# Miniprotein binders against q9h3h3: the designs that were tried, part 265

Target 1, 235 residues: q9h3h3
Amino acid sequence: EDGFTAEHLAAEAMAADMDPWLVFDARTTPATELDAWLAKYPPSQVTRYGDPGSPNSEPVGWIAVYGQGYSPNSGDVQGLQAAWEALQTSGRPITPGTLRQLAITHHVLSGKWLMHLAPGFKLDHAWAGIARAVVEGQLQVAKVSPRAKEGGRQVICVYTDDFTDRLGVLEADSAIRAAGIKCLLTYKPDVYTYLGIYRANRWHLCPTLYESRFQLGGSARGSRVLDRANNVELT
Short names: E, the ipSAE of ESMFold2; O, the ipSAE of OpenDDE; V2, 0.75 times the mean of E and O plus 0.25 times the DockQ between their complexes.

## First folded at step 21 (miniprotein)

Design hQ22 (at its last fold request DockQ between E and O 0.89; V2 from the best seeds 0.82)
Fold by ESMFold2, fold request of step 22:
Structure hQ22 (fold): chain B 235 residues (1-235), chain A 80 residues (1-80)
Amino acid sequence: as target 1 above (235 residues)
Amino acid sequence: SETIEVTVTEETSPEEVAEEIVKALEEGAEKVRLTAYGREAIERAWEAIIIAAKRLGYRIVVTIEKEDGKTIYTISLEKE
């Protein structure tokens, strides 16, 4: 509900995007080097600004793993932003449907599953499992935030290439669960991020489409995936 | 158990399909199966599901499958 807090987090994310990233790129690096890289750069130890005693001496915005099939393409973000401005002045209603159509029109279709974990073994273990899944081809791209000076939760983002491909979004959830991840996941299309639309926005849009909850004795996918805004379970 | 089958095309009214979903489930059908080919049809099918979910007022379960290039949404009411 706190729009100011969300705005502050957006500014911090933008700054992190512009700092150097630590990247394991499976397109150019043999998979056998992954374990050494993970041991060198655990996300609970990599600091945002290169604190003394950390494995990095320089600022790190994100730690990322690119899969073999990763092909970077954000789509027509500039056109999307221009069309968004025009929509706001047009008098047309702003709804989840109009945002989805805008994203489709401008090919800004990526989205991500998010998880928030405190620094420590659980975070490092989760990241390692995700990174292996990316290198092995079950997932395409993932990143994790470094440790902030203040401490606090860090975020792992696991990307999918098309949020309208709902089977693909579920398959990514399944691959995350197969990596041993049991915490709550939430799914957010990138279109909301590029347009600066956060939880307490003036249009009352919900940027989170789905939540995934681990469920041992439940669905075939090992989790329960719910669209809470529309009260729909996906399986 | 009764399954109602609906083919969704790029010309299909999402509102009319939503009415079919609601009617079928309220009349006791176990499942409604939507089949769609191509992005426009798939999005119309999803819109129909969202409209139906709002009208029903109960949680629905959507099973998503892909067969031979077609997307299949199978809709039922949450039982457990």
Scores: ipSAE 0.791, ipTM 0.929, lowest interface PAE 0.6, mean pLDDT 89
Fold by OpenDDE base, fold request of step 22:
Structure hQ22 (fold): chain B 235 residues (1-235), chain A 80 residues (1-80)
Amino acid sequence: as target 1 above (235 residues)
Amino acid sequence: SETIEVTVTEETSPEEVAEEIVKALEEGAEKVRLTAYGREAIERAWEAIIIAAKRLGYRIVVTIEKEDGKTIYTISLEKE
């Protein structure tokens, strides 16, 4: 069940990547317009298929905010996929280290902090905090899923450029926490998504590298970041 | 409090570094500091940390710092 739900959510996310996006681009739009844009397109009201009475009449795949320093770099995804197929055919052991080396070799290094929130004020408020942090340059890029017909949880994705830059991953967690976000966060490299590696995969690979839990009165970061698979806390 | 310093290079075995980490912590070192320069050395240092954590069987805390293109991992035990 958890595997199918993860694969289904990934397939839905890939299908949503192909639909039109509602984007606030801080490189071309004044930061002073952000509040009006957030009020016009609250994620809890934007619908996946442009339902009657929604702010959008057309399908929306994602709502996104691009920071001043945002540069889309996906690396060599095709070369990565070919190398992954060859590796599977070779019968060589596949480890998290193997995937990291593939990601480095093909420059497919992006990853994201994920949070799942029910539709409503808490989601819209969380998104507004993230969007502000992106426009202020504390984060590079973020996206949020529109409201589905089924009324399921919406996901906010906050990207980092390199999942092997563990300090950059921690800095992004700190910026998310500084934006007032207190929910559980999970960090996932995009390489796992591009290779179709989900929960309960045949290689026993965990696609979640880190878990962030909010902590009151803790370190300057306001959270504890755990590599749960290896039992390592990052500070 | 004794800090053990280990330099990790592109030629360094992650397993050997992991043994040094484990030994230092078992001998009562409060911290082990790994210094790595360049992507390959940084990843080898991280692999060593993962191996060491597995061998120890308890949670370790890793502080990450960057200085002059070096990455410094400071390893300690979880303070109760």
Scores: ipSAE 0.808, ipTM 0.934, lowest interface PAE 0.4, mean pLDDT 90
ESMFold2, look of step 21: ipSAE 0.779; ipTM 0.927
ESMFold2 (binder alone), look of step 21: mean pLDDT 83; pTM 0.805
OpenDDE base, look of step 21: ipSAE 0.725; ipTM 0.911
ESMFold2, fold request of step 22: ipSAE 0.705, 0.741; ipTM 0.897, 0.910
ESMFold2 (binder alone), fold request of step 22: mean pLDDT 84, 83, 84; pTM 0.808, 0.797, 0.814
OpenDDE base, fold request of step 22: ipSAE 0.805, 0.808; ipTM 0.934, 0.935

Design hQ23 (at its last look DockQ between E and O 0.82; V2 from the best seeds 0.73)
Fold by OpenDDE base, look of step 21:
Structure hQ23 (fold): chain B 235 residues (1-235), chain A 80 residues (1-80)
Amino acid sequence: as target 1 above (235 residues)
Amino acid sequence: SETIEVTVTEETSPEEVAEEIVKALEEGAEKVRLTAYGREALERAWEAIIIAAKRLGYRITVTIEKEDGKTIYTISLEKE
């Protein structure tokens, strides 16, 4: 288990959000250029700090692909954070339902499917499949972390617009599976990230809402999605 | 295979719907189909499913379908 606390990984992810991104934007760039862009910036070779011999000379926070329907809407993150501080001060019970209501009230509804892969061909192949699915309009937006110096696992994030839309969450899982990805997926709302709610938090909140496991010959979706909090399987 | 159909409205109590789900499944229904119109009804239906799942004490499977502006939850027991 990579000795980084969930808090350290989150701080690194937030710092990466502030560095330059390598972006393929399907709204402004022809889809025919995607293969050349993927070949130029394979995520296993793009380095976090622009190491000598890497495709990037400058630091890169994320590599991202934006689909035709992508609209950046982060909601009222500042209002959300203020309401969260007030809630903590009030001594009121904090539940997953409380966080859901805060997210809805402040329109902070984005969430993501996460997959962790070792650097190499499998990562680059998975990323290429996701990037194509985004450009083809099966997914809205995705990002992948660059290679770290220590050679740790890289993360691919596939976003959905609304973590409360269970059908949309399932459709994104189906599109990821259709792209040929068979690894474990976990779904996390962005509200949990913005509020600093990580693994082993003091409120015992699980930041992972769903887990997707690949299944051969089963459901039309090619996976089983488990609601971990409620022990409900979604198909 | 008997499918029980329940329509969930904005006025429907999640607890009442949960009782219907539990009763149907305990009485040997293979599936319970919840139809919800609109976001509020959809959430109430989901709350009912969660309550029912907790009362049953075992994992349930839920399929989600959208048709003609309605959302349909189909609930079944997981076949071990």
Scores: ipSAE 0.673, ipTM 0.879, lowest interface PAE 0.6, mean pLDDT 89
Fold by ESMFold2, look of step 21:
Structure hQ23 (fold): chain B 235 residues (1-235), chain A 80 residues (1-80)
Amino acid sequence: as target 1 above (235 residues)
Amino acid sequence: SETIEVTVTEETSPEEVAEEIVKALEEGAEKVRLTAYGREALERAWEAIIIAAKRLGYRITVTIEKEDGKTIYTISLEKE
C-alpha cells in the first residue's frame, strides 16, 4: 500500500544516510587524485550492500564529493520539526509559504537539484562531470546513490545552500549544464525531506520547486527552469 | 521601454505589489522590476510574484539579477 511504501522509502533513506559514505573531500585531498578515485568507485558498480565483485565489500550509503569551500550546515532541524508539529495543531493554513517561513526561521535552507539515471556509462560519466565541477569550484557538494540489487535508477544530488537564493539555484543549474548534463533536473528543498513531506502528502504540497529542461538554442543558460506549480519561468 | 519599477521592503504588502504587477502588465508594460534588499524584503517580493502569476493566469518570466547587494526580479509575460 502507498502508506507502507512511503514509510519504507523514508526508512531506506535514513539507513543510507547512516551507513558509511565514500567521500572525496577536496578540502583535504589534492584535485589530481580525483580521476583515480572516480575510476575506483564508479556509481554503477559500487553496490549498496557490498555484493561480490563490487569495489566495496561493505555497505555504502552514498558516494560524495565535497568542494573546497564546503561548510556543512543543516540548521535547526529539531526546532523545525517541533515547530511543524505545533503548526499542524494551530489551525493556521499550511501552504508553501508556511514551509518557506519555517525553513527560514530555523535556518534549514539547503536544497538540491536531482537527476535520475540508469546504471551504466551514462550515469558514471554524468557523475564524473559533476564531481569535477565540485572539485573545480563551480558546485559546492554532490552525492550519488550506489547501485541497488535490482539495478534500478540511481540519483545524483547537487546541493545548494539556500533555496530562497533563487539566483544561486539557477547558477547551480547552469554549472550542471556546463558539465554536459542534458537530462531532466528537479529541485527540492531539504525542509520537505526533514518533515517527511513527499509527493502524495495530505496537504497537497509540491516538494519539487523547479524543473530544469535542457534546451538547444535561444537560452544563454542552456536550459529552461520552470516553477510549474506557480506557472513561472526563472531566468 | 515601459518598465515599471517597485522597491520592496520588509514593510511592503505583497498583495499590493502583486496588484501593481498585474495592472502594469495588463495595461501593456513590457516589464515590472522589483528591487529588494534583505531576506524579508526578498521573500515579500517573491510572494508578490506568486500572487501576480496566479491572478494573471498566464506564465510569467522572472529574470533574476543581483547588484550592490540588492536582488532584482524583472517580470514579463512569456511571449507566445
Scores: ipSAE 0.722, ipTM 0.897, lowest interface PAE 0.7, mean pLDDT 88
ESMFold2 (binder alone), look of step 21: mean pLDDT 82; pTM 0.793

Design hQ24 (at its last look DockQ between E and O 0.82; V2 from the best seeds 0.68)
Fold by OpenDDE base, look of step 21:
Structure hQ24 (fold): chain B 235 residues (1-235), chain A 80 residues (1-80)
Amino acid sequence: as target 1 above (235 residues)
Amino acid sequence: SETIEVTVTEETSPEEVAEEIVKALEEGAEKVRLTAYGREAIERAWEAIIIAAKRLGYRITVTIEKEDGKTIFTISLEKE
């Protein structure tokens, strides 16, 4: 088990959010340029710190693709954090329902499907499929982590606007599966990230709401989505 | 195959709907269909599904469809 605590991975993700991003913005760039951009910046070759011989000379936090319908709305993250501190001080019970209500109240509703892939062709191919789906309007926004020095797994994040919209979460899973991705997917609301709620947190909250497993010949969606907290399969 | 249909509104009790789901499935209904209009009704329907799932003690399958401004939840037992 790679000894990186969930807290360390989170701190690295937050630090990456502050570094420059390589972005393809479909709102300003013709879709015909996507293939050239993907060839120039394959995620398996883009390095976190701009190592010699990489496509990037400077540090890169994320590689991202923005769709035509993408609007950055993070909600009131500061108000959310203040309310969370007040809640912890109150000694009130903290449940998944409490976090859902905080997220709704502060309009911090974004969430993401996550996939972890080893650096190489499979990662670059998966990313290319996701990037096309974003540019074609099947997905709103996605990002992929650059290659780390230690050669660890890279993560692709595919966002949805509202983690409480189960249909939208399922539609994004379907679009990811249609792009040819067959690996395990996990869905995590951003509210859990903003509040520092990771694996093995003191409240025993699971930050992963959904798991998607690829299925041949089953549902029209090509996957089974499990609500982990409620033991409900979504199709 | 008997499908039981339930309309969920913003005034509908999730507990009452959960009892209907459980009863229908225990009585051998293949499917229970919940129809919800609007965000509040959708959440009440989902709460009912969660309560029903807990009472049943086994995994259930839920399909979610949107049609003509309504959300339809179709609940079935997971076929082994």
Scores: ipSAE 0.554, ipTM 0.853, lowest interface PAE 0.7, mean pLDDT 89
Fold by ESMFold2, look of step 21:
Structure hQ24 (fold): chain B 235 residues (1-235), chain A 80 residues (1-80)
Amino acid sequence: as target 1 above (235 residues)
Amino acid sequence: SETIEVTVTEETSPEEVAEEIVKALEEGAEKVRLTAYGREAIERAWEAIIIAAKRLGYRITVTIEKEDGKTIFTISLEKE
């Protein structure tokens, strides 16, 4: 059942968030140390639970890079969650616009571009390019999942600070493409994650706002960015 | 050659702006430019664009720029 799968994935995501992270923090670490760090902790080799032969001996939830401009601020998540529960009991319509306003009111504005890649050189190369873009200031914050014991695809998340700043979201897409990444990207606001709203939700909300596809000839970005739900192309 | 200009404020009706967008594009305007300053105006402009896109039934292309602290949305039909 998709419902059982979604509940399992949510529990696993919470466990990963609670485990230690491997972090390169450009605010406190010289940029010249980045390449050595990337070589020590390639995401295809860092294991979720510290398997034999991996560079990590203890569990790793995420591998992350923080840029010099990174300012941690999740906003009023508790107020958001309380307002969400009140909205559900009110009988008022629940729409993408309602979610957006809730996020704005509680200053829970971050979101992320996502890409999914199999373990190996392509993943490690993509992550290295993203990490360099973060340290150089073209992107603010990124993380990548470690390798799971059963294999499967890993995810790179590239954060933006305000999903309603649509120019900023497009600029992040452009920076990702400039790093040589050609795979499909999808964009999700964090508000959906904090409220536990996934693809098979009872409100029929779509947590993915945009998709980005690589396209030769896009001079500013090298991609085509679509709001699929509303049939709008952003350029 | 023809561009229709609309200023969006905190008092502007997204539904009325959406009707202006649809009408202009159906009457042959090449572009509609929405200018908005501040978060509320920007969100009203975006809502107008979304409403217009649903009504038109065709994909629209939106170019987003900033100039002098204002956000500019330039809207056109995507025909191939």
Scores: ipSAE 0.703, ipTM 0.897, lowest interface PAE 0.8, mean pLDDT 88
ESMFold2 (binder alone), look of step 21: mean pLDDT 84; pTM 0.815

Design hQ25 (at its last look DockQ between E and O 0.88; V2 from the best seeds 0.72)
Fold by ESMFold2, look of step 21:
Structure hQ25 (fold): chain B 235 residues (1-235), chain A 80 residues (1-80)
Amino acid sequence: as target 1 above (235 residues)
Amino acid sequence: SETIEVTVTEETSPEEVAEEIVKALEEGAEKVRLTAYGREAIERAWEAIIIAAKRLGYRITVTLEKEDGKTIYTISLEKE
């Protein structure tokens, strides 16, 4: 049952990737225009298919903010996918370590912190805080899903450029918390997405590397970040 | 009171470092600090930590920092 759900979500994600995006690009747009753009396109009101009365008249796949230093590099995805197929035939064990090495070899190193929020002003406020952190240079790039016709939770994705740079991943968590976000975050490397590896996969891999939980007055970073599969806390 | 220092290089055995981590913590060391420079060493250090965590059987805490281009993993036991 989880396989059917994951397959549908993957197909929907691909369709959203191909539809137009609403992008604030700090590399070409002055930072002083950000607040007006955020007010025009709140994620709780931007509709996936351009409903009447929404701020968008056309379909929108994603709403995104690119930071000043954003340099897109998805790496050798085709080589990764070919090597993945060869690995499955090779008889070598398929483990989180072999996936990590495959990602390193093919330079497919990006990953993302994810948060899921119900539509409304809290989502819009959280997105605005993330967008400002990106434009100010504390984060590199983020996107948020538009409002779906069926409703339900929306997702904010905050990207990091190298999931093996664990300090960089923690620094992104800290920047998200500094933007006032207190909900649960999960971290997923993009390699799992490109290989179609989801929660209920046949290899029993866990695509979520870390969970971050807000913790006032606890660790130095103000959150508890756990690698649940290995029972390790990162601080 | 005791902190054990280990330098990890691109030629270091993650299994040997994991044994050092487990031994040090079981003998009562407060912390084990791994220092690694460069991607290969950093990944070997992380692999050693994962092996050690599996052998210990309870949660460890890894404090991460960067100093002069080097990655530092400071490992301690998390009291239940």
Scores: ipSAE 0.733, ipTM 0.905, lowest interface PAE 0.7, mean pLDDT 88
Fold by OpenDDE base, look of step 21:
Structure hQ25 (fold): chain B 235 residues (1-235), chain A 80 residues (1-80)
Amino acid sequence: as target 1 above (235 residues)
Amino acid sequence: SETIEVTVTEETSPEEVAEEIVKALEEGAEKVRLTAYGREAIERAWEAIIIAAKRLGYRITVTLEKEDGKTIYTISLEKE
């Protein structure tokens, strides 16, 4: 178990959000250029700090693909954080429902499917499948972490616009499975990231809402999506 | 296979719907179908499903469908 606390991984992810991104934007770049871009910047070779011999000479926070329908809307993250501080000071009970209401009130509704893969061909192949699905309009936006010095697992994040839209969350899972990805997926709302709610938090909140497990020959979606908190399987 | 149909509105009590789900499944219904129109009704329907799942004490399967501006939840017992 990589000795990085969930807090360290989150701090690294936030620091990476501030560094330059390698972006393929399908709104401005022809889809025919995607394969050349993927070949130029395979995520297993792109390094976090621009190591000698890497495709990037400068630090890269993320490699991302934006679909035609992508609109960056982060909502009122500052208002959300202020309301969260006030709520903590009030001593009111904090539940998953409380976080959902805060997210809705401040329009911080984005969430992501997460997959962790070792650097190499399987990662690059998974990323290429996701990037194609984004450019083809089956997914809105995705990002992948660059290679770290220590060779740890890289993360692919596939976003949905609304974590409260369970159907949209399931459709994104289906599109990821259609891209040939068979690993475990976990779904996390961005509100949990913005509020610093990680594994083993003092409120005992699970930051993962859903888990997707690949299934052969089962549902039309090719996976089982479990709401872990409520013990409900979504199909 | 008996399917019980329940319409959920913005005024519908999630607890009452949960009782209907539990009763239907305990009485041997294979499926319960919740139909909800609009965001509030969709969330009330989901809350009812959560309450029902907790009362039943076992995993349930929920199929989500969208048709003509409505969301349909089809609830069934997980076949072992």
Scores: ipSAE 0.608, ipTM 0.868, lowest interface PAE 0.6, mean pLDDT 89
ESMFold2 (binder alone), look of step 21: mean pLDDT 83; pTM 0.806

Design hQ26 (at its last look DockQ between E and O 0.79; V2 from the best seeds 0.00; counts 0 for: pae E 1.9 > 1.5)
Fold by OpenDDE base, look of step 21:
Structure hQ26 (fold): chain B 235 residues (1-235), chain A 80 residues (1-80)
Amino acid sequence: as target 1 above (235 residues)
Amino acid sequence: SETIEVTVTEETSPEEVAEEIVKALEEGAEKVRLTAYGREAIDRAWEAIIIAAKRLGYRITVTIEKEDGKTIYTISLEKE
């Protein structure tokens, strides 16, 4: 297990958010150009720092696709962080319910399905399937990390607008499965990222709300979604 | 197959609904259907499901459907 602490991976993800993104925006670009864009910027070849011979000459933080219905709304992240600091100082118990309430209060409701794939054809194929699903309106927005120098796994993030909308979370899982993706998926609210809540945090909070496992011939959704904290299977 | 139906409102106690779910499933109901209107009722219904799941001590399956502005949770035991 690559010795990068969950904190280091988070710091890298935050630094990547500040670098230039390669974006296909379906609101301004014809869907017919998607295949050419995917061929130009395959995630397995796009490098984080613009290495010689890569499709990008400059650093790239993320490769992203925006759907027609995409509206960037991050909510009040600053107010959320201030309220979180005040809560920590108060000595009040911190629970998943506390974080949910903070997220609702500050309108920081976004979350994402995450998949980790090794660089190569399977990653590029998965990304192409997700990008099509976004452009076709089955998904709102997705991003993929560029290739790192060390050749580690790349992450695809598929967003939903509200992590408290369990049906919307399940619909996104279904769309990902319909795109032909069979790997393990984990769902993480963005509020956990903004508050620095990672694996092995001092509050023993699990930052992953759901796990999706592919299933042949079972549910209409082609997967089983488990609420890990409550031991509830969502179908 | 006996399906027990429960309507959840913004005034409904999650604990009371949880007791109904547990009782119904222990008495051999195949399914419990919760119907909730509005965000607060939907959240209370889910809280009831969580409480019930904890009391039962085993995994339950929940189907979520949205129809005509209502959310329907259908609870069943996972058939091994």
Scores: ipSAE 0.683, ipTM 0.892, lowest interface PAE 0.5, mean pLDDT 89
Fold by ESMFold2, look of step 21:
Structure hQ26 (fold): chain B 235 residues (1-235), chain A 80 residues (1-80)
Amino acid sequence: as target 1 above (235 residues)
Amino acid sequence: SETIEVTVTEETSPEEVAEEIVKALEEGAEKVRLTAYGREAIDRAWEAIIIAAKRLGYRITVTIEKEDGKTIYTISLEKE
């Protein structure tokens, strides 16, 4: 894959992280206010830079919902990055196992399910379902990108606490599906993002750990989840 | 209808459990169920599953659930 595309996307993500966010924080805001907030700030209408006619007058990097149990803790990212630099110069092999251990050692265990949707009703409806699941406690935290000036897909990120907890990751997938989401989901541990490890990396690491596909069939509905790192199907 | 049950502990050899999984499924067992408690046992059970998956040509499906604090892995052959 073209490394230019990954580098460009990383730079855009960093800029968005530094701009103001629109946040519904269930820890300080009554759940009854959620529907009005969603109606005021639909992600298909919230613009990245505060265009005239938008509900926002200021730049917006992300639109986010924090659940009542959300406790922000990105872990020891600086220590992780230092250990990563040391590992690269040590001559020891770099494998998924060594990244997993670094993430555990530095408590950088979060990861996220990702979905990409075009601006419009489907995006706003999907976001609303995810936001409600967060406020109701089935999910802890989620964010969605605002609308870019030129049309393009937007991303919803649904976070989990621990990518090494396979059950917890699958439970989040189930909660996303229960919110009515039928599109493809991919799961990426945050450790890969913090270290700048993307698909076309020199170590041939696979940053996408799981894929989830909505599945209709038999007597039960569900998703089919593929563990990309180990090439096994999970259900 | 046959399900083979295996309890995995911190002392369990992942290689030996993988042999049990492969043998059971190749001999026609419908499912193999691994029960593990605690991080080390859970990791050993998963390691056994990865070894078995490779030997079976990655033709397995794994169901993960939790019951009474224990992690349950249920392994079956991929349906054609």
Scores: ipSAE 0.477, ipTM 0.808, lowest interface PAE 1.9, mean pLDDT 87
ESMFold2 (binder alone), look of step 21: mean pLDDT 83; pTM 0.808

